VH-VL binders against q0atu2. Designs and how they scored, part 187

Target 1, 119 residues: q0atu2
Amino acid sequence: MLDKKARIRTSREYRNVFEKGKRLSGRFLIIYYVENALDNNRFGFITNKKIGMAVIRNRIKRQLRAIVREYQGQVKNKHDIVLVARAGIGKSSFEGMEKDYIAIMKKAGLFARNANKID
Short names: E, the ipSAE of ESMFold2; O, the ipSAE of OpenDDE; V2, 0.75 times the mean of E and O plus 0.25 times the DockQ between their complexes.

## First folded at step 8 (VH-VL)

Design uc52 (framework fv_recibokibart; at its last fold request DockQ between E and O 0.75; V2 from the best seeds 0.74)
Fold by ESMFold2, look of step 9:
Structure uc52 (fold): chain C 119 residues (1-119), chain A 121 residues (1-121), chain B 108 residues (1-108)
Amino acid sequence: as target 1 above (119 residues)
Amino acid sequence: QVQLVQSGAEVKKPGASVKVSCKASGYTFTGYYMHWAKQAPGQGLEWIGEINPKSGGENYNQKFQGRVTMTRDTSISTAYMELSRLRSDDTAVYYCARDKYYWEDLYFDYWGQGTLVTVSS
Amino acid sequence: QIVLTQSPGTLSLSPGERATLSCRASQSVESYYLHWYQQKPGQAPRLWIYGASSRATGIPDRFSGSGSGTDFTLTISRLEPEDFATYYCQQYGDSPLTFGQGTKLEIK
């Protein structure tokens, strides 16, 4: 579970990331990201309605939160990052989502080079 | 009447740089991402990268990273693409195109007319 | 990177005939992120079909798109003279964005 301070919470905070940041598309995720003025990272999560019903979208959000929590110590500080689950993610495995997250975060320059799943 | 109007054709020597412009009208320039694509003579299209015109944030196709710079001037609603260290296989028509900021229905709904860049040697 | 392979490279047909243009992806692409553009000589590409099957504004009903996974098709039920052009598929399913090489639909 992410700390309250590590969450993007308001619609205005989300809109700031979308409008003032960059984006990158992966297989199952699209990320929007921007530097913030804080001492920490913040994460937001959105599911595309084309994925399916709310229970499925909420399960995917929980899986993505778990992935982000696992790797949060490797993310460059001072960023607001919104993960958007794309259509088709519901057919992916947890491992597939995790690999896509690692790949897209590296492409974005938000991970240290060669970041791995440890501690 | 969304319109993207690009700068005129350029002839360059190998090793030079070129800067192509794309002036937007008929919409809020800072409300859409701007993309650039390359089409070599008689060939298909290749995506170069995109810029968020509000922030200036950009992402490039790895193939062009290190040689391409995308910028904009919001006061004149104009996006720019500069390609440096030109070589003969950079001869192509370069297009600007826009898409939405948000993750749904991302496609290039409007394109500039294209700018021919010829690299002669 | 996702490679889109279009076939045939050139399709020669007469007005009134049915055209079938293929786009095959090297990896699965969610249909919502597969698009088609039309390009005539000396002109910019124009959005034609988006999300594999939805026609852009003003595109005639004779154009239809279909497919999922790795296989996508653009069909023109009866060719009109204005339909002879090059058609490109494009994916927005992964970065970098990629286009197919195009299918030139030419008059026989």
Scores: ipSAE 0.691, ipTM 0.890, lowest interface PAE 1.5, mean pLDDT 91
Fold by ESMFold2-Fast, scan of step 8:
Structure uc52 (fold): chain C 119 residues (1-119), chain A 121 residues (1-121), chain B 108 residues (1-108)
Amino acid sequence: as target 1 above (119 residues)
Amino acid sequence: QVQLVQSGAEVKKPGASVKVSCKASGYTFTGYYMHWAKQAPGQGLEWIGEINPKSGGENYNQKFQGRVTMTRDTSISTAYMELSRLRSDDTAVYYCARDKYYWEDLYFDYWGQGTLVTVSS
Amino acid sequence: QIVLTQSPGTLSLSPGERATLSCRASQSVESYYLHWYQQKPGQAPRLWIYGASSRATGIPDRFSGSGSGTDFTLTISRLEPEDFATYYCQQYGDSPLTFGQGTKLEIK
């Protein structure tokens, strides 16, 4: 579970990310993101009916929160990031979602480079 | 009626910069993302990037990153794409295209007429 | 990046014939994010089919799109003279967004 301080919680906060930020599409995820003034990262999660039934959408939300939590130390600080699950994510494995998250965060410039390349 | 009207043809020398405009009308300019694409003579389309017209936030195809800058002026409903350090292989028709603001049904429903940029020495 | 390969590059047919245009992706693309555009010489591309199978506004029903995974098809059941154009597939499934190289449909 992500700490409350690391969560985007209100519709106004989500709208702020969409209106003031930018976006990038990945295979299973679209992210909307903007720098914040809070000195920490905050994450939001959106699923929609194109993904599938409620049981699938609930699984996806839980798995995305787990992925974000696992990799939070690699994310550049001071960002609000909304992850929108795309159609087709329900057919993916946990590893597939994880791989897409890492790829899209790297493309967005929000992830640290591989440590082995800088040693 | 939705229209995207682009600036006229440009002829530039290698190393110069070009700034193409795309004026939107017939819809709420800030309600849609704007994209830019390139089409070299006799070739297919290549995506350059997108801009959020509300914020000015932009994302680019990494192939063009460092040479392209997208901006907009909401007071005149106009988007701009500036390409710097021009090379002969930047000779192309450049298109702007409109896209949904939110994540569902993303596609380019309206396109500008295109702007021919010729780079020659 | 996802590479889209269209075949044939050029398709020479007569009005009244059926045209079948292929678009193959280097990796799986969710059908909702596969689109087709029509382009005539000297004109901008125009949205033709979106989400693999949905006709854009004003597109006649002789056009149909189908496919999933890596294989997508645009079919024109009975060619009219105005249908001769270049058709591009596009994926919006992963950044960078990419287009196929196009299939030019020309009069035989």
Scores: ipSAE 0.833, ipTM 0.915, lowest interface PAE 0.8, mean pLDDT 92
Fold by OpenDDE, fold request of step 10:
Structure uc52 (fold): chain C 119 residues (1-119), chain A 121 residues (1-121), chain B 108 residues (1-108)
Amino acid sequence: as target 1 above (119 residues)
Amino acid sequence: QVQLVQSGAEVKKPGASVKVSCKASGYTFTGYYMHWAKQAPGQGLEWIGEINPKSGGENYNQKFQGRVTMTRDTSISTAYMELSRLRSDDTAVYYCARDKYYWEDLYFDYWGQGTLVTVSS
Amino acid sequence: QIVLTQSPGTLSLSPGERATLSCRASQSVESYYLHWYQQKPGQAPRLWIYGASSRATGIPDRFSGSGSGTDFTLTISRLEPEDFATYYCQQYGDSPLTFGQGTKLEIK
């Protein structure tokens, strides 16, 4: 589980990211991101019924949180980042999701220069 | 009532730049991403990129990366696409198009009338 | 990138006939992310079908979309004179967004 301070929690915070941020799309994820005025990064997660039943959506959220937690120390600071799970993500393996995340984050330039465990 | 009105036809020399405008009306300009597409004569459509009119955040097709710049002026609800270092194969009709939502369901429900850009020596 | 291949390139039919247009994706695309547009000469494209099978506003019910995975189809049950145009499929299953090369539906 991500620390409380590392989570986007309110609707207002989510809206801010969507309205003021940039986005990049992958096969399984769309990432919305914007700079914040904090000393830490915050992450949000969005799933919808396109993914599948609630049990699937919950599984996907847990997996995405695990991925974000694994790489959070390598992400450039002062960013709010929202991960939107796309319809096909339920058909993907954990590794597939992880690769998609890494690829999008790299393309967005959100990994720090000293990142050492990204593909 | 939604309308996207683009600037007029352009004739440019190779190596020059062109800036096409797209004025939006009939909706909240900053509420929808604006996209640009290229259609060479007698050819299909090619996606160039998108811009968030509220933030100015843009995302380009890698094919155009380094030559395309998308901007907007929110005060007049106008989006701009500038293409630099023009070459003959840039000759095409360029369209602005509004996507349906901010989220993942991306399709283009409204289009500009198109702007012909001709690049010739 | 995902390549969309439409077939046939040109389809010559008469009013009243049935038209079947195909769009094949190089990779699987969720139905939510496959759309169709109609374009007539000198005009901008117009949204026709979204999410593989949903008709856009004002589109006659003689048009229908179907398919999943890599194979999608646009069907016109009974052609009207105004239906002769070029139809493009478009995907957003992965970046970058791409279009098919189009099928020109012309009058025989």
Scores: ipSAE 0.854, ipTM 0.942, lowest interface PAE 0.6, mean pLDDT 94
ESMFold2 (binder alone), look of step 9: mean pLDDT 93; pTM 0.949
OpenDDE, look of step 9: ipSAE 0.774; ipTM 0.926
ESMFold2, fold request of step 10: ipSAE 0.418, 0.624, 0.563; ipTM 0.821, 0.872, 0.856
ESMFold2 (binder alone), fold request of step 10: mean pLDDT 93, 92, 92; pTM 0.945, 0.943, 0.943
OpenDDE, fold request of step 10: ipSAE 0.852, 0.852; ipTM 0.941, 0.941

Design uc53 (framework fv_recibokibart)
Fold by ESMFold2-Fast, scan of step 8:
Structure uc53 (fold): chain C 119 residues (1-119), chain A 121 residues (1-121), chain B 108 residues (1-108)
Amino acid sequence: as target 1 above (119 residues)
Amino acid sequence: QVQLVQSGAEVKKPGASVKVSCKASGYTFTGYYMHWAKQAPGQGLEWIGEINPKSGGENYNQKFQGRVTMTRDTSISTAYMELSRLRSDDTAVYYCARDKYYWEPLYFDYWGQGTLVTVSS
Amino acid sequence: QIVLTQSPGTLSLSPGERATLSCRASQSVESYYLHWYQQKPGQAPRLWIYGASSRATGIPDRFSGSGSGTDFTLTISRLEPEDFATYYCQQYGDSPLTFGQGTKLEIK
């Protein structure tokens, strides 16, 4: 699970990322991201009805949080990042979501050049 | 009525820079992302990149990275695309197009009329 | 990047005939993110079909879109003179956004 300080919580905080940030589309995820004035990164997660039923959306959120947590150390510090799940994510494997997350974060310049899974 | 009106045709020499404008009207300028696309003579469309008009945040197609800069001026609802170090293969019609701000679906519902940029010696 | 290949490159038909335009993706694309645009010479592209099968506002019902995965189709059931144009498919399923090379629909 992500530390409370590493989570975007309020509607206003989400809207600030959308309004002030950049956007980049991946296969299963769209990220919106902006540099913050804090000492740490914060992550938000959005799933909507086009993904599937509540059980599927809750599974996706849990899996995305696990992926983000695993790669936290490779994300450039001081960013607010919102992950929006796309329609096809419900049919993806965990590994497929992980691969898309890594690819989109590298394309956005948010990962170290040699970012890899931390063991 | 929603309109995107682009600046007029330009003729440039190789090595020069060109800055194309796209003036929006009939909607909230900061409520939609603005994209730019290239269409070389007799060819298909190629996506150049996008800008968030509210923040100025931008993302470019890697093919154009380092030569393209997108900006905007919210006081006059105008987006700009500047292409530097022009080459003959930059000769094309350049289009702006709008896309929804932060929710799906994502598609280009309105386009500018296009700006012809000719690069010749 | 996802490459979109349209076929045929040029389709020569007469008014009243049926047109079938194909768009094949190098990787699977969710239908929700596959769109079609119509472009006439000297004009900007215009949104025609979005999400593989939804007609944009004002588009006649003789136009229909279908497909999923890697294969998408735009069908015009009975061609009218105004339908002769170039049609481009576009994917918004992965960055960078890409377009097909276009199918030019021309009078025989």
Scores: ipSAE 0.632, ipTM 0.876, lowest interface PAE 1.7, mean pLDDT 90

Design uc54 (framework fv_recibokibart)
Fold by ESMFold2-Fast, scan of step 8:
Parts: structure tokens; C-alpha cells; sequence
Structure uc54 (fold): chain C 119 residues (1-119), chain A 121 residues (1-121), chain B 108 residues (1-108)
């Protein structure tokens, strides 16, 4: 689970990322992202009806938060990033979601070279 | 009615730069992402990248990264694509196309008429 | 990147016949993100089918799309003269976005 300070929580903050940011599409995820004025990164998570039932959407959100938490030390500082789960993500393995997250973050230039992993 | 109107054909020398425009009308310009695609003679389409017209935030196909720059001017509802260090295989028709702002229904529903860029010496 | 391979490259048929155009992806593509565009010589591409099976506004019901995973098909049940054009499939899943090389539908 991510710390409270690392989470995008309000509708206004989500809209800020969409309106001021840019995006990149991955196999199971679309990310919207923008630099922030804070000294830390914040992450938001969106799931929609095309993914499946509420139980499945909630499980996916928990798995995405776990993946983001594991790799947070590799993410370039000062970014607000919203992860939008795409149709088909519910049929993916945890490994598949993790692989897509790493790939899309690298394509976006959001993984810092020589970044230290958080213990 | 939605319309995307592109600038006219260009003839450039190798090593030069070209800047193609795409003027939008009939909708809220900042409500849709804008994409650019390349079509070389007798070949298929190749995606170049996209820009958020509201922020100017852009993402490019890695193949064009370093040579392409996308910008926009919201006061005249116009998107631009500049391609630098031109070579003969950049000879192509370049298209702009609009796309949904949010993640549902992502497809290119309207396209510009295309701009032929010829690179020759 | 996902490579889309269309077959045949050229399909020669007569008006009134059925056309079946194939698009195969190098890896699985969720149907919602597979689209088809029609292009006539000297014109821009036009959205034809989106999400593998939904007709775009104004597209005649003789056109249908189907498929999932790696195999997608565009079918024209009864060809009319205005249907002879090049058709491109596109995936809007994994970046970079990619298109097939096209299938040219020409009069026999």
C-alpha cells in the first residue's frame, strides 16, 4: 500500500494531471503525468466498468498500488502520475501488470537511470 | 462540422527542417488530443506522436524522438509538427488526426487532408 | 512494438462479391483498441470500424468487423463500387501506436 502523501486523492488533483499533463498508452495501462511542485511523487488510480465487477476493479487497484510501491524508488522525483486501467487488465497476471508498468514508465522517461530501489 | 485543414505541400533539401500546420474548427480545440502520422509513397501509416493541446504536453514514437517537435497555438486552434534534419526517406504525406481527451473511445475520428513533404536535392 | 500484418496485400474482386480482409497482430490486442480505416487515393484515411466491431458514423451495414486476441477481420458482405479502396487496421494498445501495411481492394 502507498503512504497517504504519495496518493492523489481529490477530483481537483486528478483533473490537474489530465489538463496540465501528457499521456502514454501501454498494453494494460494508460498513464497521465505532469511535474509537481512537491518534493515527492504522487500516484492516482482509475478503474472503469469495462474492466469488470467492483470486486475485480478493487483487486486491480490494490495490485497496482503494490506494484507502484515496489518501484517507487526508480521513479523520477516531482511527478503526479495517474494510472488508468484498460480493458483486459483483469485477465492479466500480476506479472503481466508489473511488466507493463515497468515498460510504460521507461517509455515515458519516468524511470531514473541508476535509481536506487526502496528496501 | 469538424474540420482539420493542413498547410500546403513543401519541397525541402536534405538537412533542412519542415513545419506542418493543422488548423482545427468545428469543435473545442483543447478538448481533444492531436496526433501526427506519416505515410511514405506506396506504404502504410506510421504514428509519429501526440500532443495535449491544453497543456502542450507531447509524447513521440521513439523512432522520431530527437527529430520531431509538436507544438500548438490555442489562440488560433492550430497544431504544428516540425521535423528536422530531413532525409530522402522523410518524403511522405503527413497527417494530423484528432482523438478523445480521456481514455475511453481512443481512435482517430477526423483527419486532416494531408501535407506532402518532398525531400530532394 | 506490436506489428500488424494484413492479408492479402491486394484483393481483386467484382462488385456484388463478399470481401474478407485479415489483420494479424504479433501479440494479443484487446478488441476495444483495434480499429479499421478506409483510404482512397489522394484522400486522408477515414475511421471505418472502431473497437474491432463498431461501425463509425455513416458507415453502411454491409461492413462488419470481428475478432479478438491476435486475429481480426473486416468483412464486406456485398461489394459496391465505392468500397474499392485500401483498408488499414490499427492498434491503440501498446505504444507506439501501429498500423498494418494495408489491404488494397481493387476491381477485377
Amino acid sequence: as target 1 above (119 residues)
Amino acid sequence: QVQLVQSGAEVKKPGASVKVSCKASGYTFTGYYMHWAKQAPGQGLEWIGEINPKSGGENYNQKFQGRVTMTRDTSISTAYMELSRLRSDDTAVYYCARDKYYWEGLYFDYWGQGTLVTVSS
Amino acid sequence: QIVLTQSPGTLSLSPGERATLSCRASQSVESYYLHWYQQKPGQAPRLWIYGASSRATGIPDRFSGSGSGTDFTLTISRLEPEDFATYYCQQYGDSPLTFGQGTKLEIK
Scores: ipSAE 0.789, ipTM 0.908, lowest interface PAE 1.0, mean pLDDT 92

Design uc55 (framework fv_recibokibart)
Fold by ESMFold2-Fast, scan of step 8:
Structure uc55 (fold): chain C 119 residues (1-119), chain A 121 residues (1-121), chain B 108 residues (1-108)
Amino acid sequence: as target 1 above (119 residues)
Amino acid sequence: QVQLVQSGAEVKKPGASVKVSCKASGYTFTGYYMHWAKQAPGQGLEWIGEINPKSGGENYNQKFQGRVTMTRDTSISTAYMELSRLRSDDTAVYYCARDKYYWEEYYFDYWGQGTLVTVSS
Amino acid sequence: QIVLTQSPGTLSLSPGERATLSCRASQSVESYYLHWYQQKPGQAPRLWIYGASSRATGIPDRFSGSGSGTDFTLTISRLEPEDFATYYCQQYGDSPLTFGQGTKLEIK
């Protein structure tokens, strides 16, 4: 569950991200993203009917929120980010969605860069 | 009627820069993403990147990252692609193409006629 | 990146014959994100089939697209002289967007 302050909530706020943002397509996700004037990040989630029935869409939305919550600390501050689920996401595992999220966020430059330990 | 009209052929020396234009008409310019693709002589197509004309937000294929810049001028409904530090393997026809909706992933329903850029040694 | 491999590279046939063009993806691609374009010499590509199987506006019904997963096919049931061109498949299923190398359909 994401804190309400970390969620994009209104249709106007979603439109702002789509109109002013950049986008990147991953295998299961498209992200739209733009810098905001706030002191925190906000996330939005879209699962359309192409994904499947309501029970599938609700499961996907819960899993995406869980993934975003797990990686909140790695996201560069002051961004509004909308995750749009793609048609194939319903066939993906949780791990598959997580891997796609990490890959696309890194490609977008939205994950803070850090040096991994060398053995 | 939707049209994308590109600037004319260019001949450049290695190391120079080239800026290709794509003028849109017949639709709301800021409502659709604009993409650019490269086609070397006798070869297939290669995607360069895209720009959101409303915001100027752009994303590039990593192969061209650092040498390509996409911009637009909404007052004249024109998108631009600039390639810097030109090499002989940049010799190609460059196409602009429209993506159906700025918030959706679609197909390239309209293409510019292409701009031949020749990089001569 | 997803690599699209088209076969054959060149297909030599006569008008009236059936043509079958293959596009094979290195990873699974949702059908919604697989498209075909036709290109004639000196011209820009033109959208031909979108979403693996939907004909674009104005495209004759002798053209059909099929396939899913990693294997996609463009079929022309009875070739007309104007059909001889290069056909490219394209995926929008993962970034970066990629095209196949093309199949050139030429008169025998």
Scores: ipSAE 0.346, ipTM 0.810, lowest interface PAE 3.4, mean pLDDT 89

Design uc56 (framework fv_recibokibart)
Fold by ESMFold2-Fast, scan of step 8:
Structure uc56 (fold): chain C 119 residues (1-119), chain A 121 residues (1-121), chain B 108 residues (1-108)
Amino acid sequence: as target 1 above (119 residues)
Amino acid sequence: QVQLVQSGAEVKKPGASVKVSCKASGYTFTGYYMHWAKQAPGQGLEWIGEINPKSGGENYNQKFQGRVTMTRDTSISTAYMELSRLRSDDTAVYYCARDKYYWEEFYFDYWGQGTLVTVSS
Amino acid sequence: QIVLTQSPGTLSLSPGERATLSCRASQSVESYYLHWYQQKPGQAPRLWIYGASSRATGIPDRFSGSGSGTDFTLTISRLEPEDFATYYCQQYGDSPLTFGQGTKLEIK
């Protein structure tokens, strides 16, 4: 589970990321991302009806949160990042989603070896 | 009416830079991403990159990274693409095209008329 | 990156005939992210079919798109003189965005 402080929660916060951020498309995910003025990263998750029925969308959200949690230490600090599930993600394996997440985060320049070590 | 109007043809020498403009009208400029694509003479289309006009946030095709810069001026609803260190194989028509912020609409519904850039010594 | 291969490169037909244009992807592409554009000489590309099968505004019903996975098709049931142009498929399924090399429809 991601802590409350590490989650994007309001429509206004999501809109801010979409309007002020950059985006990058992966196979199963699109990320929207922008630097924030906080001490930490925050993540948002969007699964629309094009993904499939509620049971599929809820499974995808749980799996994406697990992936993000596993790799959160690799992410450059002070970013708001929204993951938007693409049509077809429901046909992917957990491993497929994980590989896509890693690939797009690397392409975006958001994975860093020493992200949390300044002092 | 939605319209994207690009700047006129340019002739440049190798090593120079070129900056192409794309002026938008008939819609909210900051509500749509702007993309740029290249078409060499007699060839197909190649995606160069995109910019968010509201923030200036940009992402480029790695093939063009290091030589391309995308910017915009919201006050005049104009997007720009600058390509530096020009080579003969940069000779092409360059197009701008729009795409929505929202994940529901990932296609280029309107295109500029194109700008021919010729690089010759 | 996903490579889109269009065939044939040139298709020579007469008005009234049926045209079938192929677009094959090196990796599976969700239909929602596969699009077709028409381009005439000296003109910008124009959105023709989006999401593999949806006609863009103003496109005649003689045009249809189909396909899924790696195999997509654009069909013109009865060619009109105005249909002779180059058609490009494009994927938005993975970055970088890519286009096929085009199929040129020419008058026989």
Scores: ipSAE 0.125, ipTM 0.754, lowest interface PAE 5.1, mean pLDDT 88

Design uc57 (framework fv_recibokibart)
Fold by ESMFold2-Fast, scan of step 8:
Structure uc57 (fold): chain C 119 residues (1-119), chain A 121 residues (1-121), chain B 108 residues (1-108)
Amino acid sequence: as target 1 above (119 residues)
Amino acid sequence: QVQLVQSGAEVKKPGASVKVSCKASGYTFTGYYMHWAKQAPGQGLEWIGEINPKSGGENYNQKFQGRVTMTRDTSISTAYMELSRLRSDDTAVYYCARDKYYWEEIYFDYWGQGTLVTVSS
Amino acid sequence: QIVLTQSPGTLSLSPGERATLSCRASQSVESYYLHWYQQKPGQAPRLWIYGASSRATGIPDRFSGSGSGTDFTLTISRLEPEDFATYYCQQYGDSPLTFGQGTKLEIK
């Protein structure tokens, strides 16, 4: 689970990241990201009906939070990052989502080279 | 109502830089991403990159990384694309284009008229 | 990067005929992220079909888009003279955004 301080919670905070950030699209994920004025990173998660039914969307959100938590130590400090799940993510494996996350974070310059899973 | 108007044709020598402008009107400039695409003579389209006009946040196609810079001036609703260290294969029409519903789906509902950039010695 | 291959490169037909234009992706693309544009000589591209099957505003109902996975099709049920143009498919299923090489629809 990501702790309370590491989560983007309000619609206004999400809009701030969308409006002021950069974006980078991967196969299963789009990230929107911006440097914040805090002392920590914050993550947000968006799923929509294009992915599938509520059961699928809830599973995807849970799996994305787990992936972000496992790799949080590799993320450059002081960023707000929103993960938007793309329509195809519902057909992806957990490994597929994880690989896409690592690839897109590295492309964005937000992730250390040779990033590995953190247990 | 919605209109994107680009700057006029440019002729440049190899090694020079070119800066193309795209002036938006008829909508909230900062509410939509702006993209740039290249079309060489008689060829198809190639995506160069995008900019968030509100923040200036940009993302470029790896092929153009290091030679392209995208900027904007919100006071005049204008986006710019600068391409440096020009080569003869940069000769092309360059288009700006707006993406619709920037947080949902990406497709280009409005395009500028295009700017011909010719690179010759 | 996802490569979009359009076929045929040139399609020669007469007004009144049916046209079928193919766009094949090197890997699967969700239909929401596949779009078509029409371009006439000397003009900017114009959005024609978005999300594989939705007609853009003002586009006649003789145009239809379909497809999923790697295979997408633009169909013109009965060609009019103004339909002769180059058509490009575009994906944003993965970065970078790419276009097909185009299918030129020309008068026979």
Scores: ipSAE 0.585, ipTM 0.857, lowest interface PAE 2.0, mean pLDDT 89

Design uc58 (framework fv_recibokibart)
Fold by ESMFold2-Fast, scan of step 8:
Structure uc58 (fold): chain C 119 residues (1-119), chain A 121 residues (1-121), chain B 108 residues (1-108)
Amino acid sequence: as target 1 above (119 residues)
Amino acid sequence: QVQLVQSGAEVKKPGASVKVSCKASGYTFTGYYMHWAKQAPGQGLEWIGEINPKSGGENYNQKFQGRVTMTRDTSISTAYMELSRLRSDDTAVYYCARDKYYWEEMYFDYWGQGTLVTVSS
Amino acid sequence: QIVLTQSPGTLSLSPGERATLSCRASQSVESYYLHWYQQKPGQAPRLWIYGASSRATGIPDRFSGSGSGTDFTLTISRLEPEDFATYYCQQYGDSPLTFGQGTKLEIK
């Protein structure tokens, strides 16, 4: 689960991300993202009926929040990011969703740079 | 009524830059993402990238990253694609195409007529 | 990236015949994100079928799309002269967006 400060909560805040941000499509996820003026990152989650029944959509939301929380420290600070679950995600494993999240965040340039090392 | 009208054909030398325009009419320009695609002579389509016309936020196919820049001017409902450091294999017809903002209807329902860019020495 | 392979590359048929065009994906694509475009020489592509099976506005009912997973098909039940064109499949399932190489439907 994510801390309250790390959550996008209002429809206005979601709309801000869609309208001011940019997007990137992955196999199971679309992300919309924009830099914010806060001290932290915030995440939003959207599921829709193409995914399946309410019980499946609720499971997917819980799993996505767990994935986001696990990788929270890797995300470049000061971003609002909305994850939209795509059709087909309900057939994915937890590992499949996690791999897609990592891949899409790397493609978007949202993961922090690797630590510099002296060779 | 929906139209995407692109700028005319260009002939450029290797190493030059080209800027193609796509003027939208018949719909709310900022309600749709704008995409660009490349089609080399006698070949298929290749996606270049997309721009959010409201924000100017852009994402590119990694193959074109570093050489392509997408911009827009909302006052004239026009999107632009600039390709720099041109080489002979950039010779192609370039298309703009629109796509809805939201995730439910993600397909290219309208396309520009295409702009032929020829790179020759 | 997802590679879309279309077959055959060229299909030579006569008006009145049935055409079957294949699109195979290198990895599974949810059907909602698989689309088909028609392109005639000197023209822009036009949306033909979206979400694997939905006809775009104005497209005749002789056209149908089907498929799921990695295998998708565009079928034309009775070819008309205006149907001879190149058809491209496209996936919107994973970035970068990709197109197949096209199937050219030509008159025999």
Scores: ipSAE 0.557, ipTM 0.867, lowest interface PAE 2.1, mean pLDDT 90

